# Ledger of designs, part 9: VH-VL binders against Gas vesicle protein F (gvpF)

Target 1, 213 residues: Gas vesicle protein F (gvpF), of Haloferax mediterranei (q02231)
Amino acid sequence: MSDNLYTYGVIEQEDIELEIDGVAGAERVYTVDYRTLSAVVSDIDTTDPERTDEDVQVHNTVLQHVLEYDGGRTVVPMSFGMAFKNGRTLKGVMRGARRALRSALNDIEGTVELGVKIITSSEGGVSHDAIRADIGDRLSELSINETENDLFSDRLVVNKSYLVARDRRDDFDAAIDTIEEEYGDELTVQYTGPWAPYNFVDIHIGADQQRGR

## First folded at step 24 (VH-VL)

Design r104 (from r100 with heavy chain H108K, light chain A60D)
Fold by OpenDDE, fold request of step 25:
Structure r104 (fold): chain C 213 residues (1-213), chain A 124 residues (1-124), chain B 112 residues (1-112)
Amino acid sequence: as target 1 above (213 residues)
Amino acid sequence: EVQLVESGGGLVKPGGSLRLSCAASGFTFSKYAMHWVRQTPEKRLEWVATISSGGSYTYFPDSVKGRFTISRDNAKNSLYLQMNSLRAEDTAVYYCARHTYYDFWKEKRAFDVWGQGTTVTVSS
Amino acid sequence: DIVMTQTPLSLSVTPGQPASISCKSSQRLYHSYNEDYLNWYLQKPGQSPQLLIYYVSKRDSGVPDRFSGSGSGTDFTLKISRVEAEDVGVYYCMQGTHRPYTFGGGTKVEIK
């Protein structure tokens, strides 16, 4: 039996155990502690998991469960594929990245990431600058931070990620509803999340660390 | 057959201007974002410009921002790159490239079709 | 700007043998929800670049099964299980996650 651990993210030190699907067919997600930090992990038989759309989704789903666990947790997400040969190696990585992880946790404390895509129903040459500005202002007011994604289609009016305080989530949801009501005849809104703040943390864990080198 | 054909390259002096064209065929041009990518004499690939499917959005690296403009004529299945204030470091083979199919929800963000390239030489 | 570093610079391979190329990014490449826009291109001699792999591990249409991509975070790999003569050329990795989009310096693959 391998001692390999697949890692999803890092939270404040806490003992969590979830009977949910994990990457590569795991059925249990739990935490491994290092001082004031806990890594969210599951057992895996390899340190080089295959990247599939399915497992990427599983990864994200696990993080969502943790994010919403018992009223909510602050989660620093880790990239897909971060598997370590054993708990000792994982703790070593956490030790090396402790300051960065603590900083990240502090930066995103009590927050979630929300995705917003707004598209027009037609490819027509109608300018939506005013609408874009209005929607942008409304959502910006309710957010701590935001990132703009690349727009490769003229049908895209908005393509952004928002960092939103958990206690403002309802306000943000309501704003989205209002936007849909006001512009729903001409625009389609894709509202996704909550997500761990992928776009608002900067954590670097190298392959050498992953392999315990 | 899906095809991109660049033209307009040539020799130009520093500070000069040149306009490149790319003719697209074999696919619905207006559905795809388009890109210009150049390859230096040292064989390095550099992203030069991006334009959205309808032309509403354009992106440039700092190296060419303010000097280059990208445009398209979907009725003519044509992509353009207007290059002003050319510098020696702009010397390269310029490729037009098609963005992978964009369906809003699942992006690929790759260049799946490339032209043969047109050579631009900036020299005094 | 994200710097893409490829290793090795060149590789000479006996036909039928495997090849592996590494691409390291100066920062993480996932934009959202583990969407890593890492691509691999092949430029054959005298030709334009052609797409091999997108989204880390997905083969473009018509790309043989002997090509595979993997990786996460900042470390990515292109593998050729059995190199053929037609695989000769320069391979480039590219990140499409953050502007400016950037390419690796290339890896030249030759046949022994």
Scores: ipSAE 0.827, ipTM 0.923, lowest interface PAE 0.5, mean pLDDT 92
Fold by OpenDDE, look of step 24:
Structure r104 (fold): chain C 213 residues (1-213), chain A 124 residues (1-124), chain B 112 residues (1-112)
Amino acid sequence: as target 1 above (213 residues)
Amino acid sequence: EVQLVESGGGLVKPGGSLRLSCAASGFTFSKYAMHWVRQTPEKRLEWVATISSGGSYTYFPDSVKGRFTISRDNAKNSLYLQMNSLRAEDTAVYYCARHTYYDFWKEKRAFDVWGQGTTVTVSS
Amino acid sequence: DIVMTQTPLSLSVTPGQPASISCKSSQRLYHSYNEDYLNWYLQKPGQSPQLLIYYVSKRDSGVPDRFSGSGSGTDFTLKISRVEAEDVGVYYCMQGTHRPYTFGGGTKVEIK
């Protein structure tokens, strides 16, 4: 079998092995170390994996497992499709990105990303501005950071990602519950996560690095 | 048949104003966000404006922000671009484009239907 | 602003042969949960741009399977497995992840 490694994300140095589904049919997810860092990986037969909805979901699921592993881990997520020809190449990439990865880990330490999308029903009577302001204030108070996504539908009132401390997760969940109770007749809430902080890390890993260039 | 037809292009002097229109047919116009994209004489494509399905949200690049406004009349299946304080660099073919289907839960950010375009020339 | 760089600027291909176009972004394009808003358009001579690929690898309706998109992070590729005469035109990549939305400079594909 090929020595190719598919990479999901990077954590603090730790030996982790999970018997879960990985991208392209892998049945084992494990870590490859470089100094104080560990890449979360699985074996793959190609360095150019096909992007399918299924494997994207698998990628995200693996990261969620790591994120919640044994009380929780801080994870810098990598983009789908990051496969390297071997462990040496991967370690080389980690070496080159070490400073950035360490910085990212420090920035997101003890945090998770949560997604909130709120859609109005056609019969909603509350103004979007009022709803946005109220919900925004409530959730902002419980979060460290937030990002606003583009709104392409007038029925979409809130579309945000929140960076939330793990110790405040329950409070955030409770706030969502309260919002649903108060606005449930007029709004549909999609509450997703926890996620690795996709929107709150800035790492640049290109194809040239994947090829060991 | 899904169709977008732009109109209103023409020759205008710098500092002038022009209003473009886009007529939509063959689909439920009010369900889709709409965009304006222009193509320069050098054939570069530039995003110009976005408006949400109901018109509540609008977005612009800095290059046109404060000068251009985007609006729509869903009852008339029409999209508009009001261009004020026009500059030479605004010279282009202007396309209206439909946003890909949006199901709220998964964002799609592409333009799947384009009009034939209308030419705007800003010259002294 | 995110800069999209396409290579090559032009490509001359014998009918039936494959073609490959590269698009590089100045920063990563995924938003949340690996939603990479990278699109490919074809503008045939005398026509408006038409959507070929969205979400890096998803073909729009009616697009032949000889077209495929791939990539991740900042590096993306459009491939045509067997170029046909009707594939002649200028191809553009586009990122829709961050405002302002930006296009590549285009790649002209011609038949030898």
Scores: ipSAE 0.807, ipTM 0.906, lowest interface PAE 0.5, mean pLDDT 92

